# Designs tried in a protein design chat: VH-VL binders against ADP-ribosylation factor GTPase-activating protein AGD1 (AGD1). Part 21

Target 1, 225 residues: ADP-ribosylation factor GTPase-activating protein AGD1 (AGD1), of Arabidopsis thaliana (Mouse-ear cress) (q9fit8r1to225)
Amino acid sequence: MHFAKLDDSPMFRQQMQSMEESAELLRLRCLRFYKGCRKYTEGLGEGYDADIGFVNALESFGGGHNDPVCVAFGGPVMTKFTIALREIGTYKEVLRSQVEHMLSDRLLQFVNGDVHEVKEARKRFDKATITYDQAREKYLSLRKSTRLDVAATIEEDLHSARTTFEQARFHLVSALSNAESKKRFEFLEAVSGTMDAHLRFFKQGYELLHQMEPFINQVLAYAHQ
Below, E stands for the ipSAE of ESMFold2; O stands for the ipSAE of ESMFold2 at other seeds; V2 stands for 0.75 times the mean of E and O plus 0.25 times the DockQ between their complexes.

## First folded at step 9 (VH-VL; framework fv_bepranemab)

Design j1 (from g5 with light chain S33Y; at its last look DockQ between E and O 0.88; V2 from the best seeds 0.67)
Fold by ESMFold2 at other seeds, look of step 9:
Structure j1 (fold): chain C 225 residues (1-225), chain A 119 residues (1-119), chain B 112 residues (1-112)
Amino acid sequence: as target 1 above (225 residues)
Amino acid sequence: EVQLQESGPGLVKPSETLSLTCTVSGGSISDYYIHWIRQPPGKGLEWMGTIYTSGSTNYNTAVQSRVTISVDTSKNQFSLKLSSVTAADTAVYYCARHEYDSSGAFDIWGQGTMVTVSS
Amino acid sequence: DIVMTQTPLSLSVTPGQPASISCRSSQSLLYSYGKTYLEWYLQKPGQSPQLLIYKVSNRFSGVPDRFSGSGSGTDFTLKISRVEAEDVGVYYCMQYIELPYTFGQGTKLEIK
């Protein structure tokens, strides 16, 4: 998706307008996606809070019971389980944070930053276009009877207006190109990074619980004696 | 030398989708705006839409609810799809290129392909 | 929509004689920084349209110098100084300063 030719023309401006409409449609999709991401990360946070509550209850049951059999049995068992479950909760909080930074923040930057810059650049371009057209009309209206200092001022105003117009035009091109670049590369990277974060989360959880397997088997064997 | 060639079925049934391709040979399409223009038999020319180098499009409001223009850069091909066709869509369909402001709006045209909408 | 109106819609010209075709737009075709975007196309019998003139008066590459374009604002003229047999066909004016791009109705040029 490129601006192959940068000379101003009716078709060039029509291309810019088409790209602006596309960016606005993508902004709306990104906003919906951002809201979904926020709901998901809120759910992870609530899940983490629930994990901590569950672990606290398990500690109280297994570690604080004054029954001699349950205390001897529950203390070491519950401590190993509660340590593992707390670590898994920590992995969930890391996942929540990673989704927020890798995806939610990038979606919000596109919505509030990149597309906003396109809109501001469009406003500046429109104003500069009007100013340039007006300065050009004044210049074309000059006659030999016009005072020399008035004519010089009109000519300088035309040069200034043209410079501002070209700057505004290239700034709008730059803002549109930046928005297109985010669409092509940053969102793909962000989604892929989020998937990798999920892979690591489940892998770490599995590895931690797998370390508990010998103790689980010891307890089950005792319970089935 | 750049050449444009339209292709597609010459007969399309009413209510179906007309689907055409414009194949570019002798050049790369990365720098071209491509337009679709149609001409009913014995009538004048009607611009249908344009696809820009960015991949974005603009369509004639008369057909914009039914028309889709797309590009496949790997095949140097552009496509036109026009849905829900009627006899009024019977025409010769042209693709045309814009490259430079200094060479006008449509400096190269395909030979055109006739599409008849009939039951 | 900018309406493009051509006159005449048909003309017959003896070879070697001049021809003149008018095109009037419903709005000025003057664009930013003084450029005017009016074009002329020729569609010879059985052929695709071909570009003749762009931006009012610039001949496209390969177009004979007997073709000339002029005009400003809303009124434009294509002139052929000496019509030849190969000039037969339908001539269209066209604008693209606003969407949708629009063509004139066409002027059919015949030899007789």
Scores: ipSAE 0.595, ipTM 0.862, lowest interface PAE 1.7, mean pLDDT 87
Fold by ESMFold2, look of step 9:
Structure j1 (fold): chain C 225 residues (1-225), chain A 119 residues (1-119), chain B 112 residues (1-112)
Amino acid sequence: as target 1 above (225 residues)
Amino acid sequence: EVQLQESGPGLVKPSETLSLTCTVSGGSISDYYIHWIRQPPGKGLEWMGTIYTSGSTNYNTAVQSRVTISVDTSKNQFSLKLSSVTAADTAVYYCARHEYDSSGAFDIWGQGTMVTVSS
Amino acid sequence: DIVMTQTPLSLSVTPGQPASISCRSSQSLLYSYGKTYLEWYLQKPGQSPQLLIYKVSNRFSGVPDRFSGSGSGTDFTLKISRVEAEDVGVYYCMQYIELPYTFGQGTKLEIK
């Protein structure tokens, strides 16, 4: 919790302003990071499409098990190679989706959701401040000659304006606290999650290719006869 | 009882960075805004900046481009760094605490530490 | 910046006599809820400043009742009803309603 004291004061409002400025700077960094992330995930998608195209070309080159080229390349072993290469391509698409979900979407939520809520809460606070100021001006302008029923209405309006002002203030505090909480833990988890996603991607690819080693040796043994 | 104590080098060369610490004892660091105020010899007081409980800061525009205030919660310390110093930065440097609106802006001050900027 | 102007800049007072220090701000220090954020500090010789009065007229804990503050808007006064030898030092007024926080130039109180 970053708001240890909730009483309104000049220093409290200066703290809120400082936090709003920090949130805006972070929003700009999130936008730049999002653009990099989107370019990266687009590249993974294009890479997946290229992987599928490569496998399709290899399958077409090899023909069926009755084709002389297929027989020369080991027949059923070539089918295992193309299946393995296709699966490796799908691992790339899984990585793309994981980066999008874990990082790209969270960056946009911060920009479009969390910081947007801070800005809307600030607007409400500013409007409530103006209304409270106006109600206070009316109250301070009361004269002894003011009718008692009019004075009572002005006092009621002042109370209502103050209540609305305090509610808007606490809403702004809540929005700022939420944005700070997202910064502290959510982005660290997201970046760490994308690193783990990359680890899993390379592990899966390695393990699959490692399983292909006996089939590679079969083809090499045939070629060396 | 809460006490603040400034420490750091008493002499700094022009164009270098002045670095001070404010150590808090006897209180909860999480409840305090910490301020840095300086006083040139024989002159008045100048607020330099504030670090809030959120960790965010505000600085006096006169020094904003050169000042950094930070906190190290593991050491219960606040720090002031002032870059590119000149003779005009020669002063006693104070840290001060704000806790409650009902107790004023700077209700506890450190002892102050003199820093001289001289070639 | 809110400029805080103190008068006099120096005064010399016979022990037991009253003293009065004026502080004028370049704009109103009135804030929300009718609160006015004007403070007085005393810096005794060789010491750090210490808070005397906050929000115009509230004495800080441990401050003798011979100190009193008054004023509104832009004009404020610190009064010492009967000056003692221990009251020697420099008095500062201060505002923090807006950044940067600013002090008056100080009023040196001496004993005759």
Scores: ipSAE 0.591, ipTM 0.861, lowest interface PAE 1.8, mean pLDDT 88
ESMFold2 (binder alone), look of step 9: mean pLDDT 89; pTM 0.922

Design j2 (from g5 with light chain S32Y; at its last look DockQ between E and O 0.63; V2 from the best seeds 0.00; counts 0 for: pae E 2.7 > 2)
Fold by ESMFold2 at other seeds, look of step 9:
Structure j2 (fold): chain C 225 residues (1-225), chain A 119 residues (1-119), chain B 112 residues (1-112)
Amino acid sequence: as target 1 above (225 residues)
Amino acid sequence: EVQLQESGPGLVKPSETLSLTCTVSGGSISDYYIHWIRQPPGKGLEWMGTIYTSGSTNYNTAVQSRVTISVDTSKNQFSLKLSSVTAADTAVYYCARHEYDSSGAFDIWGQGTMVTVSS
Amino acid sequence: DIVMTQTPLSLSVTPGQPASISCRSSQSLLYYSGKTYLEWYLQKPGQSPQLLIYKVSNRFSGVPDRFSGSGSGTDFTLKISRVEAEDVGVYYCMQYIELPYTFGQGTKLEIK
């Protein structure tokens, strides 16, 4: 996407208005997605709290190294299990934080920042357009009998209004270009990063439980005698 | 030299969706606004809609609820879809280009493709 | 919608003679910049339309200088100083200052 020609024209202005409408429609979809993401990360946090409670209950059941279950397994195998389960819980909290940073915060920035800036740039452009039109009308109404200092002031006001108008137009173009680039890059990065965070979470959990496999097999073999 | 060519089925049944393609050759589609204009047999011209370089669109309010214009950059093509067609939609359909202010609104036109809504 | 009204709707001209086509819009076509967004198109028999004149009076590339456009506000005229056989077809005026873009009804030019 680009603005190959920046000259003001009816079609150029109609393109800008169309892009503004598209950005607003996307903002509404992003807000829905943000709310879903927020519920998900809150659920992960609640799940972490539940993990802590589960491990605490298991620790209380197993007791210290001197309970009959620990002695029967040749040592504190239950302690190894509870330590591993706590560590998996911390992986879940890391996942929650990563999803919030990579996805939730980015969605909110688009909704409250990028699209808001487009709306503010449009307001500035509309005001500058009115001011420029008024300055042009005053200039075109000049008579040859107008005092030289009054005519000079009107000409200076026209120049200033034209400069402000072109600056406002450029700022609106820039805000629209920024929102478009965020749409193309930020959402791809955010969703892909979220998937990668889930991959790492499950990989770390698997690796931890895999190193617990000898102790798992030891307990199962003993229990199945 | 940029050329536009419309294509699609010449016959569409009532209540179905008309689907046309505008293929661009000899240039990059990222530089142009593309318009769709139609002309019923023996009658005048009606602008249907425009797709901009950004991919956003504007449509004629007369057909806005039924029309969709889109782009497929991998095929260098634009498309027009018009749903719920009737005999009144029988027309020659054109795509046309706009590049910049000093070139006029529709400086290059395709050959047109006739679409008949019948039976 | 801006209504574009052409007169006459049909015109028969002896080769080598002038022709004049009027177009009236229901609203001013003057843009904020001072430019006026009125165009003329020719559709020759069996062909797609082609751009002749943009922004009232500017001939498009390759258009013969016997074609000229004039007018302002809501009243516009296309003139052909000496009609040739290749000029037969239907002439349309068109505005794009606001959506929807609209065309006149067309003026059919024939050779007598």
Scores: ipSAE 0.496, ipTM 0.821, lowest interface PAE 2.4, mean pLDDT 87
Fold by ESMFold2, look of step 9:
Structure j2 (fold): chain C 225 residues (1-225), chain A 119 residues (1-119), chain B 112 residues (1-112)
Amino acid sequence: as target 1 above (225 residues)
Amino acid sequence: EVQLQESGPGLVKPSETLSLTCTVSGGSISDYYIHWIRQPPGKGLEWMGTIYTSGSTNYNTAVQSRVTISVDTSKNQFSLKLSSVTAADTAVYYCARHEYDSSGAFDIWGQGTMVTVSS
Amino acid sequence: DIVMTQTPLSLSVTPGQPASISCRSSQSLLYYSGKTYLEWYLQKPGQSPQLLIYKVSNRFSGVPDRFSGSGSGTDFTLKISRVEAEDVGVYYCMQYIELPYTFGQGTKLEIK
């Protein structure tokens, strides 16, 4: 296929080194971004907990039917308000989950998975290169007087070392290609998806509160009497 | 069949940015490493940098802080930008191709374009 | 950086006679693969450089067999067995086993 462009040469290895350096720089940026995303999603979760705490306090303030505060507060209309606040909390949890799945998980996979695989593939390639070099040196030292069984073993070892070297080289190229693909496309898609998730969150919140506007106005009008 | 052609302004003022384009015809630019090499008048050749099929680059340390090589796949073009130029940057600028090792490092060259840095 | 030193820097040759150009590198150009990454380029008057010889001794497509390359390690030679008028120009050796890629200072070949 494209094996001619993957020929082992100084330029090929210089390309691989350049791609490895680029992947490491991106890993560091992704790690910082992941930490920011995690703080953000933790904040959304804590905001949900705070919403529930606020709603619970509001319900408690409203008390039972013998409580003058409950009667003065507008009773059944305020129950609709506390129900709406709980629903807004669930929208916040949906947003938190979407940001985690669309962005945070992808950033972590790149940092701990994809770039880790590049580093492991590099280690295997380096080891296979040493083994191949050693096998080649032994083969080149063969004399016509070398025993047939010793020469056969050295030739078989050379073939095996070459096969392992070529497999390790292509595995490293594959790991680098995967990381490069993530650089070009996947992160743009993930960020765009989180932007869409925020749009849907605010639309849902607006629609809910907009439907409750008559009740909001009723409570405000009651407070001015 | 593959041909390279450099283009850009022939005169650039000191301290400004030199900007050149290498246009590739007769093949897909995704298949090649592209190099930029320059030659001051009456002098030898200096490799400036390489852009690989991945889009990643390596630059000569002598110009590394000032040089950027990039690709525009929609126009089948590579570009060279060299910032903060001086008279020492006056040279003929070449782009050259490498497809695979059995054809050598710079097996096809453009015709070159002269860039003079002068007030 | 690997320094490439050519000798002579200029020579004049009678047509039909041989020419020889030496190139010495500041360190070995032998790569771990067993290959040696030394190339020769010709820049004819008013033209771009063109590849003549790659990996020490391999003639590039279309290069006449009167051109031959030899050498190993740090010491390399380009020979032209019978110089012709079309051979005039500046000859460069070049290495690319490590960055930055470097050229020799050039050898100008002229006809007497």
Scores: ipSAE 0.464, ipTM 0.806, lowest interface PAE 2.7, mean pLDDT 86
ESMFold2 (binder alone), look of step 9: mean pLDDT 89; pTM 0.923

Design j3 (from g5 with light chain S32R; at its last look DockQ between E and O 0.81; V2 from the best seeds 0.00; counts 0 for: pae E 2.004 > 2)
Fold by ESMFold2 at other seeds, look of step 9:
Structure j3 (fold): chain C 225 residues (1-225), chain A 119 residues (1-119), chain B 112 residues (1-112)
Amino acid sequence: as target 1 above (225 residues)
Amino acid sequence: EVQLQESGPGLVKPSETLSLTCTVSGGSISDYYIHWIRQPPGKGLEWMGTIYTSGSTNYNTAVQSRVTISVDTSKNQFSLKLSSVTAADTAVYYCARHEYDSSGAFDIWGQGTMVTVSS
Amino acid sequence: DIVMTQTPLSLSVTPGQPASISCRSSQSLLYRSGKTYLEWYLQKPGQSPQLLIYKVSNRFSGVPDRFSGSGSGTDFTLKISRVEAEDVGVYYCMQYIELPYTFGQGTKLEIK
């Protein structure tokens, strides 16, 4: 985003206001999205806990080599299944961590960092504007009868106030440009990484369970006789 | 040299959305604010809205609920959409550019495109 | 909204004679920078509007020096020192100090 039009003008101020409003609306949407992401990652953590509980129940039901129930359900196949389920649980924890770091944390950084900096830059700009307007009024009140030392001070104050005003204006432009850049580039990367994390999770889970497919089909064939 | 050309359907039915494009040639659209201004037949000029270099917009409150201005940088085009049109929206529609405050607000205008709202 | 009022709304001028158009705004158009955000546009018959004078008194590129603008605060004037046939059209003043940007009603200039 290029502010080739850096002159202080009514249109410049109107563009700045429009960008500030857009950033605030995006902040609110990011907060809603962040809450959804947090709920989702908490659900993944609860799902992991449930996976462990399910595996423990399966292992207890199977009971080892000498149990009559173990013979009925094929102990070695049950053991392979419970091992695969524990691995899928670890993949789920990786997914939870990836969503948190790639998406949730970045949404929060935008809300608490980038938009906050815009608000602080606006405050400094407003203060600098008031100081500059006041210094300009004092300068315009100068007369030929004004003492030279008083006139010199007023002229120095005007120069200083103008410099501070231009610095504050540039800093506000920079803060807004940074926020615009984040919404266009950083969020696309975060969402894309999150999609890839989901793809990898399901692919890994499928591969682990694929080893069980021949046994599942064999058991089903017997059950359908 | 920079030129602006409006295009779109000349006839739009009431209650539908009119959709116009402003194509920029001979210049970089990333440097321009683009304004849309309309003129009903035999009447004066009405500013409708502005899209800034950032992509943010401001609209005239008279049409704010119905107007959307956007940009497609890949096609060097700006778009105007006005929903729920009536006969009162019959007008010539212009796009105009602003580049620097050291010059004027609307220093280059398109040729305009007439849009008639009728069944 | 800032109301822009033009007088007269219609003007018939003998070729070679001067013309003067007044524009009054409902609020000052002076910005803190010292610039005044008042412009004049000419719409020739069958054409789109074109920028004539920007920020009160500055002629846009290619505009003849027959055209001059003056004024301050809320009162502005466009003058044509000697009207020519090519000057026929509708003249609009416009403010852009605050949203929405607004135009005057237009002044139609015709040759007698």
Scores: ipSAE 0.568, ipTM 0.855, lowest interface PAE 1.9, mean pLDDT 87
Fold by ESMFold2, look of step 9:
Structure j3 (fold): chain C 225 residues (1-225), chain A 119 residues (1-119), chain B 112 residues (1-112)
Amino acid sequence: as target 1 above (225 residues)
Amino acid sequence: EVQLQESGPGLVKPSETLSLTCTVSGGSISDYYIHWIRQPPGKGLEWMGTIYTSGSTNYNTAVQSRVTISVDTSKNQFSLKLSSVTAADTAVYYCARHEYDSSGAFDIWGQGTMVTVSS
Amino acid sequence: DIVMTQTPLSLSVTPGQPASISCRSSQSLLYRSGKTYLEWYLQKPGQSPQLLIYKVSNRFSGVPDRFSGSGSGTDFTLKISRVEAEDVGVYYCMQYIELPYTFGQGTKLEIK
């Protein structure tokens, strides 16, 4: 934005209010999205816990590699299966962690940090506006008969109030611009990174299971005698 | 020199969506607020809405449920969509520019495009 | 909404004579900055509106100095000191201190 083009005016304040409303609408969407992401990562964590439980049960059923049940069950091949299944569980935990850090944390920072700063900047701007209005009212009520020292004090108060108002206005514009940059660029990156994390998860899982195919066939051949 | 040119179909059927574009030549399209103003034949002027440099909008409450103003940076154009049109939406539609508070609200206007709503 | 009321709605004037158009707003157009957000537009026959006067009294670039604006608060006037044939058209006042922005009904100026 070009700050020199954003002099205080009715249209400027209408633009600011419109940007604030846009940021609030985005906050609500981000909060809903964050809750969905949280539920998703909880599901991945539960799935990982279940994977580990399944693998542990399979290992226990097979016993040690000298155990007669282990030998009859296909011994070393079953051990390869349990190792592969445990590895897939690890891939799931990596995915869970990536979604949480790439997307969930960014969504929460936007909701609790960036939009919160917009609201605080608005409050300071509104207070500075009131102070400036009061100082301007006192200045405009000056008469030619007003004592010079009183008039000088009123003029200095007006200058200070104007300076504070302009600082608050700049801060509000900056907070809104920051929120807009999240909307345009950073969220697109976060969602794209999440998609890439899913791509790599499925690719790793497929590659691992694909190399297990000979062992699957070996066990199936034993089952058919 | 900045110029604005409206374009779109001159005839729209009732209940359909009116779609217009405002093409800006000269300057950056990110430097201006763009307003849409309409004028029914033989009638006065009605402000419909504004799109700001941020891409956010404000609309006249009389039409806000039906109007959408947007920007397409790849085409260097602003657009107006008005849904569920009736004969009352027959008008000349203008786009107009605002740049600085030190000047006027609508210092540059397009030539306007007539839209007739008829079966 | 701020209602903008123009009077008269129609004027017939002899070339070379003055003309005056009044515009009244239902609320003050004075903003906290000290600026007043009242403007005048001319729409010549078959043309788009064009800005004449911004912020009550400032002539837009290229506008002849026979046009002048005045007023404050809620009462505003556009004057043409010596009407010429090229001044024919409809004159609108407009406020943009608050949404929705609103125009007067227009004043049609004709040559007798």
Scores: ipSAE 0.535, ipTM 0.840, lowest interface PAE 2.0, mean pLDDT 86
ESMFold2 (binder alone), look of step 9: mean pLDDT 89; pTM 0.923

